# VH-VL binders against Active breakpoint cluster region-related protein (ABR), part 4

Target 1, 199 residues: Active breakpoint cluster region-related protein (ABR), of Bos taurus (Bovine) (a6qns3r647to845)
Amino acid sequence: VKISVVTKRERSKVPYIVRQCVEEVEKRGIEEVGIYRISGVATDIQALKAVFDANNKDILLMLSDMDINAIAGTLKLYFRELPEPLLTDRLYPAFMEGIALSDPAAKENCMMHLLRSLPDPNLITFLFLLEHLKRVAEKEPVNKMSLHNLATVFGPTLLRPSEVESKAHLTSAADIWSHDVMAQVQVLLYYLQHPPISF

## First folded at step 1 (VH-VL)

Design pb4 (from pb2 with heavy chain T100S Y101G Y102E Y103D G104Y S105Y G106Y E107G F108M Y110V; framework fv_polzastobart)
Fold by ESMFold2-Fast, scan of step 1:
Structure pb4 (fold): chain C 199 residues (1-199), chain A 121 residues (1-121), chain B 107 residues (1-107)
Amino acid sequence: as target 1 above (199 residues)
Amino acid sequence: QITLKESGPTLVKPTQTLTLTCTFSGFSLSTYGVGVGWIRQPPGKALEWLALIYWNDDKYNNPSLKSRLTVTKDTSKNQVVLTMTNMDPVDTATYYCAHSGEDYYYGMDVWGQGTLVTVSS
Amino acid sequence: DIQMTQSPSSLSTSVGDRVTITCRASQDISNYLAWYQQKPGKAPKLLIYAASTLQSGVASRFSGSGSGTDFTFTISSLQPEDVATYFCQQYYSYPYTFGQGTKLEIK
């Protein structure tokens, strides 16, 4: 289900599943070594997602009792399974062009403009996620997750090339994969290193 | 827990085709970013990367062996298959399959036990 | 192809000693370097990824450093169970390539 449908149904700016998973990770997972990198148990992740999908009253009890890596995995799975990536298919080519700019001022103007071009539910959810990931990275000495590590985990999850766009400018499968993944990581890393102040 | 296991013939004659299957559990090869790689190690020698197949069916083969290598996946069976044509005694090695997580940045974190393939008449 | 040169090829030292192994890439690989431990008859085990990040569950005596072309792997205080062959691997560019390995033995 599209993120705009979820936020409208929930009468919220950020999906409930995103808010609850982030809250729980910040409460008891922020010092967990390899948080977001270490996989939770697949059956736990599926069970938790099903409980969120069913709007079960036991959600809060499951969150407090469940392995923190399964909660982190549930958040990642949610973004990965969105019908359209959080940063959208429409803006993907523009993000790729923007991140490649060599002039710092032009890059900043472009990258900030692209955020303002996102639908409100996507933008607000993305800003919420950025704040969370920055808090996780502040504990890097303990959890071993740098801004780059977090960008590597979430970048490809939030940005996805369309089939046509991927093939348009690269001719080998290896070059397409390598270029796209590196660029996806760099886009998220840019926003983590240059937080949007005026949003 | 992620596990992988290689299976296939342990003895192959020169010029024959080798087919190895990697059967895995604890992850899905439909998950964005996830891949399965193949690596081999001749007795007493260094590791050699052979191939990698990703969730979206993108395939990368070692260029030195590309004409001989084919990698395919059956996501519903949790299997990845490596095929290598025209086997030679120098291809005698332990063959491993390995998990590449949602981001290649984390390397190949979980490996199968390996299967020794001997090429001789 | 990116060539990985590992040194030394073998090392014999005493329990409690500090062990250092180096790995050099033929071109800039940023921090896309992993270190593996392989015990006789076993599959390689990932110890370090991204040049310096310790894999979960790996003992803190293992560490990695470096970026670009020059990388170092260190065992701060050698334990008997550390007897193994150690390999570096770049995963910056296809094909992925490994060093030739360093065989670590106790005197």
Scores: ipSAE 0.000, ipTM 0.462, lowest interface PAE 15.0, mean pLDDT 85

Design pb5 (framework fv_polzastobart)
Fold by ESMFold2-Fast, scan of step 1:
Structure pb5 (fold): chain C 199 residues (1-199), chain A 122 residues (1-122), chain B 107 residues (1-107)
Amino acid sequence: as target 1 above (199 residues)
Amino acid sequence: QITLKESGPTLVKPTQTLTLTCTFSGFSLSTYGVGVGWIRQPPGKALEWLALIYWNDDKYNNPSLKSRLTVTKDTSKNQVVLTMTNMDPVDTATYYCAHRGYSYGLDYFDYWGQGTLVTVSS
Amino acid sequence: DIQMTQSPSSLSTSVGDRVTITCRASQDISNYLAWYQQKPGKAPKLLIYAASTLQSGVASRFSGSGSGTDFTFTISSLQPEDVATYFCQQYYSYPYTFGQGTKLEIK
């Protein structure tokens, strides 16, 4: 379900599943070594996502008892499974071109303009995620997760070519993936290092 | 550690514009994730959230106030300013500024200014 | 807007008593609920956030519980300094909304 539909239904700026997973990670996962890098148990992740999808009030009880890496994994899965990536398929080529600019001023102008071009639910959810990831990285001495590590985890999750484009050349997918992943990581890292100051 | 203080006029006439300044210390509005909110309380009544401004200049205003509210920041002065137009006697309240806690879009208020009573009368 | 209703509106009890205040949201707010203490002439003080998490420096006799629409705030053994008005706040959706307050007094 599109993020704009979810936020309108919930009468909130950020989806419930994103808010709950972030809150739980910040409560008891911020000092977990390798948080977001270490995989949770797949069956736990799927079970938790199913409970969120069913709008079941057992969610809060499950969250308090579940392995924190499964909760972190649920957040990653949610973004990965969005019908359209959080930073949109429409803007994907522009993000790739913008991050490749060599002039720092032109790059900043382009990257900031792209954020302003996002639909409000996407922008607000992205800013919410950036704030969370910055707090996780502040505990790097304990959790061993740098801004670069977090960008490596989330970059490809938030930025993907459209489904039509990604299916175009399946025989060379590994080569295409490797090249694009570096740029996707760089885009997220840019925003983590240059937080939007006037949005 | 974190302190905030409201300043501005204590008496406002009907139809005038109210301008309140929040001056703070112990944090910076250039710091990622920081925000400041405005809350008011009429004498003997409940708290009412008015507005919120984040480090990135993103702003949220209570829609019940019909676009009467403007919130701005001056990061270099450690100040947040609330402007409210067309004041009415029912706007008589103690006005608070407060540091937000938690995460962007999910805000409770962990440190509050002392409050300033604004009386609206002719 | 999400309406927050507190019960009771006022309460008088004795030092050492267990005090319970409830807060109901007009729709599901998960655990995005905070509790504040406000003494006469003073600003509110945060006691609890995320429905049940005690703010640093707050006395352990204060606790919160609940999720969804029904929330409870408890003082396990009332002390004289606890005389105040208590407010709940939802922070699930804009606009953020507060309960009407519960005035706590000692007999």
Scores: ipSAE 0.005, ipTM 0.472, lowest interface PAE 14.0, mean pLDDT 84

Design pc1 (framework fv_polzastobart)
Fold by ESMFold2-Fast, scan of step 1:
Structure pc1 (fold): chain C 199 residues (1-199), chain A 122 residues (1-122), chain B 107 residues (1-107)
Amino acid sequence: as target 1 above (199 residues)
Amino acid sequence: QITLKESGPTLVKPTQTLTLTCTFSGFSLSTSGMSVSWIRQPPGKALEWLASIDWDDDKYNNPSLKSRLTVTKDTSKNQVVLTMTNMDPVDTATYYCARIYYGSGSYYFDYWGQGTLVTVSS
Amino acid sequence: DIQMTQSPSSLSTSVGDRVTITCRASQSISSWLAWYQQKPGKAPKLLIYDASSLESGVASRFSGSGSGTDFTFTISSLQPEDVATYFCQQYNSYSYTFGQGTKLEIK
C-alpha cells in the first residue's frame, strides 16, 4: 500500500510500522553490534510484518519479545516492499545525475531541490529515518555501524529504478547492478553527511 | 482520571457562528500521539465526525463541512475550540468532544465528553 | 467517503440471549473498526477497537470479529444494562464514518 495512503489512514506523518520499529531499535538495539547489517531470522521478520499488516492487538507484546535484528530487518523489508521506493521512481534518474556532479555547490543545490520535490509523506518519513540512522551512527564505537555502513544497508532499499527505466538503460546486468548500487549508497550517504536542516 | 467536558451556547440563530470549547484533564495535548476530536449527533440520528486536532497542531476537518469548520487548541489550558460558521436548523445536534491516542496507529475515540445540545432556531 | 451499514437497524430479545450485530463497509477497511455503546441520554462508550480488541474495563461478554468489509459484534449473554444503541466506526480513512446504529431492546 502506498505510503501516502498509510499515513492518511493512520493520521500520522510517518507510518506506524516505521515509528514502532525505530522506537524499539533505539530502546534495545542502539548498542547491538552490527545492527541493520546482521540479518534477523527470515521467518520472524515475515511474521512480524504480517502482524503489522493485520493490525494485530499483540504488536507491542511481539515487539518486546522479538530479536532486535528481526525488528531491524522488518523495517528494511517494509521500505523494500513499498510499491514505489521511498525516494520515488520519478526522481531516480535525477538523484543518479545529481550525485555524480563534481562541483560541490551544484551537487548541494541539486540534492536539496530533489528533496523538496518529494511528496510530503515521502519527505517526512525520509527525514525521520535520517534522524534515526544518525542516532545509530552516534554509537559507532559500540555498535560498529558507521554512516557509510548504514548507507550501504539502506541506500538500495530507498532507491531503485523503475522497471521501464531499468530495461531502457540495461547494457550489462552486472555493470548496471554494481554501478547503480554504489550510486544509491552515495545518495543516502550524502544526506546523512549533509543533513537537510532547512526542512 | 481522564475527563472531557464541552461548553458553549445551547441556542444559536440561523447564519450565526457556533463556538464550542472542550476542556479536558488527565492528559496533555503536548504528548506525542494525543488528539482531540469533535463529533456531533442530531436527535435520533447517527454520529458524524467534524474535526480533529493533534498534539503537533495538525488539523483534520470533515470534507463535507471543511469550509465552515475551524479547530484550534490551547495546550497550556487543556482546551480545544471548535468554530462552525453559518449555522442552520439542520445543524441542531448534541456536540461531543472525544480523545484519540494513536500511538498504536489506530484512530478510535477512547474517552468522550458528556455532550452539549445545540439548538439552531430563530 | 466510506459508507458503514449496520444490520439489523433494531432488535428486541430476551435477557440471556446471544445478540449479533453486523457492520459492512463500502470498501475494505482492514481491521480499522471500533464498536461503541450509547445508552439513552449518554455519550458513546468504546467497547471494541481494531475489530476484535476488548477495551479495558469492558465486560467479557462483548466481542468483535471480522476484517475487510464484513464485521460482527456479539453479546454472548444479554444483560438488562446492555439496552442501548450500538455503533460501528471505521478509521481506515481520516474522514471517519459511523454506521447508522442498531437499537437493542429487551422484550
Scores: ipSAE 0.006, ipTM 0.476, lowest interface PAE 10.6, mean pLDDT 85

Design pc2 (framework fv_polzastobart)
Fold by ESMFold2-Fast, scan of step 1:
Structure pc2 (fold): chain C 199 residues (1-199), chain A 120 residues (1-120), chain B 107 residues (1-107)
Amino acid sequence: as target 1 above (199 residues)
Amino acid sequence: QITLKESGPTLVKPTQTLTLTCTFSGFSLSTSGMSVSWIRQPPGKALEWLASIDWDDDKYNNPSLKSRLTVTKDTSKNQVVLTMTNMDPVDTATYYCARTWGYDYYFDYWGQGTLVTVSS
Amino acid sequence: DIQMTQSPSSLSTSVGDRVTITCRASQSISSWLAWYQQKPGKAPKLLIYDASSLESGVASRFSGSGSGTDFTFTISSLQPEDVATYFCQQYNSYSYTFGQGTKLEIK
């Protein structure tokens, strides 16, 4: 289900599943070594997602008892399974072009303009996620997760080429696909290192 | 200039249906992200959100009031109508209409309110 | 439903005083909180949105802060025209809920 439909249906700013997973990670997972890098048990993640889908009142009790890596994994899976990536199919080529700019001022203008071009539900959820990831990275001495590590985990989850763009690369070398993944990481890393002010 | 104004009966008998109309200007419910809501306030008590209707004709009702509430819109007339069935003296309150814009579900403009008294 | 609890329920103080009102949510609402001013016999007026953003045309003596579950509304220097009831409202999740109100009076 599209994020705009979810936030409208829930009558909320940020999807409930995103807010609850983030809150729980910040409550008891922020000092967990390898948080977001270490995979939770797949059956636990699917069970938790099912409970969110059912909107069961027991969800808060399950969250407190669940393995923190399963909660972190649920958040990652939610973004990965969105029908359209959080940063959108439409803007993907522009993000790839913008991050490749060599002039710092032109890059900043382009990257900030792209955020302003996002639909409100996507932008608000992305800003919420950025703030959370920055808090996680502040505990790097304990959790061993740098801004680069977090960008590596989430970048490809939030940015994916559309089916049409993917077909454009069917006759390309494997190194081109590797280059795209690196660029996806760099886009998220850019926003983590250059937090959007006044959004 | 954005304005909203409530209109309807000031006195309703128990078990009757209340119908209130919100007439607004300075914006349109055809605009993406636009929503008009109904909020009530019993004398001396807190505000209670009742219902909302948005640009897509999606309707949201307070679960505590269930099927008693119906909201409709007439976009060409810039009007939103609230219908509340089976009125009871405890429903005596000032009824407000207010708008939200975008995905910001705070109420930036309010009507003046209309006091509805429920008595025999 | 998210329950919003305000403190204090009433407050009486003097012109020029700093006034602080607190709002607590029963679960995290991020920064999705608004503050309203309601004068006797009138509709509520939006003062603060997104916990800390001042609505256009509202006097700078009004401010808000907080995130998560604990929120504060402040009037830096109370003026006679500020006598009113103040309400917080969460819009983090359906359904929208208001605090019970804080009645502010001048002695």
Scores: ipSAE 0.006, ipTM 0.539, lowest interface PAE 10.1, mean pLDDT 86

Design ra1 (framework fv_ramucirumab)
Fold by ESMFold2-Fast, scan of step 1:
Structure ra1 (fold): chain C 199 residues (1-199), chain A 122 residues (1-122), chain B 107 residues (1-107)
Amino acid sequence: as target 1 above (199 residues)
Amino acid sequence: EVQLVQSGGGLVKPGGSLRLSCAASGFTFSSYSMNWVRQAPGKGLEWVSSISSSSSYIYYADSVKGRFTISRDNAKNSLYLQMNSLRAEDTAVYYCARDYYDSSGYDAFDIWGQGTMVTVSS
Amino acid sequence: DIQMTQSPSSVSASIGDRVTITCRASQGISSWLGWYQQKPGKAPKLLIYAASSLQSGVPSRFSGSGSGTYFTLTISSLQAEDFAVYFCQQANSFPLTFGGGTKVDIK
């Protein structure tokens, strides 16, 4: 289900599943070594997604009892399974072009313009996620997760080429995949290192 | 100087209509979501309506839905609230407010208009 | 709808006192909470956003804390200009909702 449909249905600015998973990770997962890198149990992740879908009254109790890596995994999977990536398939080529710019001023102007071009639910959810990831990275001495580590985990979940765009790069599928993944990581890392300050 | 200047308002009979205006200056109006908030005499604040920067997302309080219409004209740096089928309980000071989002996506109403009194009475 | 319960409804205090106002949300709102000050006949003024971030130009005696469902606004040393009504507001979900207000009055 599109993120705009979810936020409208919930009458929320950020999807409930995103808000609750982030809150729980910040409560008891901030010092977890390898948070977001260590996989949660697949059946736990599926069970948690099901209770969010059902609006079960026991969501908060389940969150408090569940392994924190399963909660972190649920957040990652939610973004990965969105029908359109959070940063949109429409803007994907522009993000790839923008991050490749060598002039710092042109890069900043392009990257900020692209952010402002996102639909409101996508923008607000992305900003919410950025601040969460920055708070996780502040505990790097304990959790061992740097901004780069978090960008490596989340970059590819938030940015994907459309099927048409991916076919355009068929000189070597392995080479193009590797290059695109590095660029996806660099886009997220850029925003983590250059936080937007007004909208 | 960043400011919101309001106009419109007045006394109207039940069932009547009024249009409130809010003129923005000192900032890029087209970049901000805008809100209307009201306050009945001696009572607390009640959020009425919000409109996104491009008008793509509009929300209303249940108490005004179907009767009030929020709109904006970015070329004129102006926000509007068209109020139809007014009721005695709509009597309030109406404020327009700018919705500022910080780098984390948290928001608040950082700039407010001076308020416009709307009285619905016979 | 998210209900914001604010307490106390009024408090009498003297200049120099520490004043604490609380706000409870009926469901989790993370840090989507702002605090506003309103003086008679005036529009509200933003004091705190994101639960704990001090708005530019607001004196440092004002501070906010909390996350999720429980929030506090503290005035560490009350001044004459601080006698006003204070409102919390959740910005997490539509409809946006305000607390009932706390009147800080002179003792």
Scores: ipSAE 0.006, ipTM 0.521, lowest interface PAE 11.9, mean pLDDT 86

Design ra2 (framework fv_ramucirumab)
Fold by ESMFold2-Fast, scan of step 1:
Structure ra2 (fold): chain C 199 residues (1-199), chain A 125 residues (1-125), chain B 107 residues (1-107)
Amino acid sequence: as target 1 above (199 residues)
Amino acid sequence: EVQLVQSGGGLVKPGGSLRLSCAASGFTFSSYSMNWVRQAPGKGLEWVSSISSSSSYIYYADSVKGRFTISRDNAKNSLYLQMNSLRAEDTAVYYCAREGDYYDSSGYPDAFDIWGQGTMVTVSS
Amino acid sequence: DIQMTQSPSSVSASIGDRVTITCRASQGISSWLAWYQQKPGKAPKLLIYAASSLQSGVPSRFSGSGSGTYFTLTISSLQAEDFAVYFCQQANSFPLTFGGGTKVDIK
């Protein structure tokens, strides 16, 4: 379901699943070695996602009792399975062009302008995620997750190229995705290293 | 210098209509979500309505839904609340408030950092 | 709707006293909580946002703590200008809701 529909349905600024998973990771997962890199059990992730989808009153009990890597995995899966990536498919070419700029001032101007072009629920959720990831990286000496490690995990989850027809000359969406994965990491890393300060 | 100035209050009969205005200055109005909050005489605060920076997302308290309409004019740096089918229980001081959107160590919080002076709306026969 | 329960409803304290006000949410609201001060005839003033972050210009004697469903506002050394009503507010989900308020009277 589209993020704007979720936030409107929930009467929330950031999806409930995003807020609850982030809160739980910050409570008891901030010092977990490899948090977000280590996979949770797939059946646990699917069970937790189903409980969130059902708006079940057991959500809080499951969150407190579940393996923290499964909660982290649920957050990753939520972003990965959005119908449109959080940073949108409309802006994807502009993010790729902006991150490739060699002049630091032009890059900053372009990258900040792109954030202001996001729909409100996408922007608010993205800023919420950036703050969370920054707090995780502050515990790098214990959890071993740097800003670069977190950008590597989440970058491709938040950015995807538009669909194209598969062809012999590597013009398929899968080929383009593989080629651009490094740039997707760099886009998220840029915002983690240059946080917007007046949003 | 950062300021919200309100106008448009008054005395109206039940079933009447009134339009409140809130003029912003000293900041980039088009970058902030805006809210209306009311307070009945001697009572606590009640959130009424919210509008996002681009007017894409609008929310209302159930008590006013279908009767009140929030709107904004970013070119004029102004926020409005159109109140129709007014009831005695709508009697309150109405505040416009700016919602801060900023990074901090506690997350992406929404809080009302700038408030208008308030406008009294009295609904009586 | 998320109900915000504030306690106490009123408190009388002397200048220099430590005053603690509590706010309880009926559902988890993470750190999406703000505290406001309101003086008679005036609009509310933001004191604390994100449960624990001090608003610029607010004296350091004010502090907030808590997460999830239980929050506190503390005034470490009450001053004469702190006579006011204090409100908590959740920003987790719509409708946005406020606590009932705590009136602080200086003896």
Scores: ipSAE 0.005, ipTM 0.494, lowest interface PAE 13.6, mean pLDDT 84

Design ra3 (framework fv_ramucirumab)
Fold by ESMFold2-Fast, scan of step 1:
Structure ra3 (fold): chain C 199 residues (1-199), chain A 121 residues (1-121), chain B 107 residues (1-107)
Amino acid sequence: as target 1 above (199 residues)
Amino acid sequence: EVQLVQSGGGLVKPGGSLRLSCAASGFTFSSYSMNWVRQAPGKGLEWVSSISSSSSYIYYADSVKGRFTISRDNAKNSLYLQMNSLRAEDTAVYYCARDSYEDYWGAFDIWGQGTMVTVSS
Amino acid sequence: DIQMTQSPSSVSASIGDRVTITCRASQGISSWLAWYQQKPGKAPKLLIYAASSLQSGVPSRFSGSGSGTYFTLTISSLQAEDFAVYFCQQANSFPLTFGGGTKVDIK
């Protein structure tokens, strides 16, 4: 279901599943070594996502009892399974073009303009995620997750050229050197390193 | 100077209608989500409605849903609130307010001066 | 709807005092909370957004803290111009809701 449909249905700025998973990770997982890199149990991730999809009131109990890597994995799965990527397939070519610009001023202008071109729920959710990932990276000495590590994990999850091509979506370290994956990582890393101060 | 200037309030009988206007200047109006917030005499603040920069997303408080309509005209830098089927409980000062960030719903950094709406027989 | 409960409803304090206002949400709202100051006959003024970020132009004696369901606004050294009503507001989900307000009277 599209993010815009979810936020309208929930009467929220950011999807409930995103807010709750982020909150739980920040509460219990900020110092977890390899948070977002270490896989949660696949069946736990699927079960938790199903509970969120069903809007079951047991969500809070399940969050408190579940392994934190499964909660982190649920957030990643949610973004991966969106019908359209968070940063949209429409803007994908523009993000790839913008990140390739050599002039820093032109790059900044282009990259900031692209954020403002996102639909409201996509932009708000992305900004929410950026602040969360920055907080995770601030604990790098303990959790071992740098801004680059987080961009490697989330970049390909948030950016893909089309739904068909997104089925070839790569998030493992072994696959980071493909041309598309590297550019996707660089786009997210850019925003993490150059916070949008006008937001 | 960034400002919001309001007009259109007044006294109306129960069941009547009023249209409030909010004129923006000093900023790129079309880039910001806008809101209406009201305050009954001597009471607290109550959020009424929100509209995104492109009018793609609109939300209402349950107390006004079906009776009030928020709209905007980006070419005229103006925000509107059409109020129908007014009740005594709608008596309040109505404020228009800008979200503090472009399309980032969160906090209201610029407010209009307020428009008094009185609903009484 | 998310209910925002503010305490105290009113407080009287002397110039130079530390004043703390509390806001509790009926559900988790992450850091989606703003604080406003309202003086008699005036529109509210934004003080704090995202729970702890100070709005530009607001004196540094104002600070916000908290996350989830429990938030505080602190005025570290109360000044004469701080006589006002203060409101918290959650921005986590629609409908957006405000606390009932806290009136700060300077003795």
Scores: ipSAE 0.006, ipTM 0.479, lowest interface PAE 14.3, mean pLDDT 85

Design ra4 (framework fv_ramucirumab)
Fold by ESMFold2-Fast, scan of step 1:
Structure ra4 (fold): chain C 199 residues (1-199), chain A 119 residues (1-119), chain B 107 residues (1-107)
Amino acid sequence: as target 1 above (199 residues)
Amino acid sequence: EVQLVQSGGGLVKPGGSLRLSCAASGFTFSSYSMNWVRQAPGKGLEWVSSISSSSSYIYYADSVKGRFTISRDNAKNSLYLQMNSLRAEDTAVYYCARGGYDEYAFDIWGQGTMVTVSS
Amino acid sequence: DIQMTQSPSSVSASIGDRVTITCRASQGISSWLAWYQQKPGKAPKLLIYAASSLQSGVPSRFSGSGSGTYFTLTISSLQAEDFAVYFCQQANSFPLTFGGGTKVDIK
């Protein structure tokens, strides 16, 4: 289900699953070495996601007992499985064009304008996630997760190319796929390094 | 609960045709690339074909180009492999597999279906 | 096409042994490498992606390392359920290619 449908149904600014997973990671997973990089147990992630999908209220007692890497993995899976990426299909080409700009002032103007062009549920959820990832990176000396590490984990999860888009500017199949992944990482890293604190 | 269930396969004469099907459940099928990988009896794994989530990008192994066609129906959560002009060297167990966007690894596999091309 | 060469092709090991399998790419593939485990009559199972990331549900005794052209899969303390064939796979370039496999068998 689209994120706008979820937030309307829940009468919330950020999806319940996103909020609860983030809060639990910050409560007891912020010093976990390799948080978000190390995989949780697949059956735990599946069980947790299924309960959130069926009835969010039932999950409250499970969160404190589950492995923190399973909770982190559930958050990643949620964003990856969205029918439309958090940063949207429509804006994907614009994000790729913006991140490629050489002039820092033009890049900042473009990247900030794109953020403000997101639907409200997508923007608010993205801002919530950015603040969370910044707090995780502040504990890098303990958890070993830099802003680059987190951008590598989440970038491809939040951005996917329009598959109807022309590939004329790339020279090989690998370039098309790996170039997109690298650019996705760069977009998320940009916002992590230049946080939109005025939103 | 994430799973891929395969059907089709069987015994066919050289020059014949078969269509393999792969039914997905437990995940948003339209958000993932899908793949076919085969394994000849007693041999290693060979990638056959990949299709992007909306079918805009399709790739084939040189050994099957012009003979095999990969396709998907996102409304039906289904992946297909149409195999024409089959040869003895196409004899293998065929697996469908889900591709991750960020790692390009195959994280979920179907159970496999045997295709035997023999006289 | 990128050739993936695995070594050894087979190894005999005992429970509790440390087993190391290597994979070499004919050209640089960055970290675009996955490792799979396959048991007789079963589909392959993803163990490691992006060269060193452990797949959800895979025991911590499995680890991957390397970048560029040289990669290693290590099983720190071999268990009975680990007797299987292991494959590496590059995801850098089409066509996607697999290593020839390494059979880990009981001594």
Scores: ipSAE 0.000, ipTM 0.439, lowest interface PAE 18.5, mean pLDDT 83

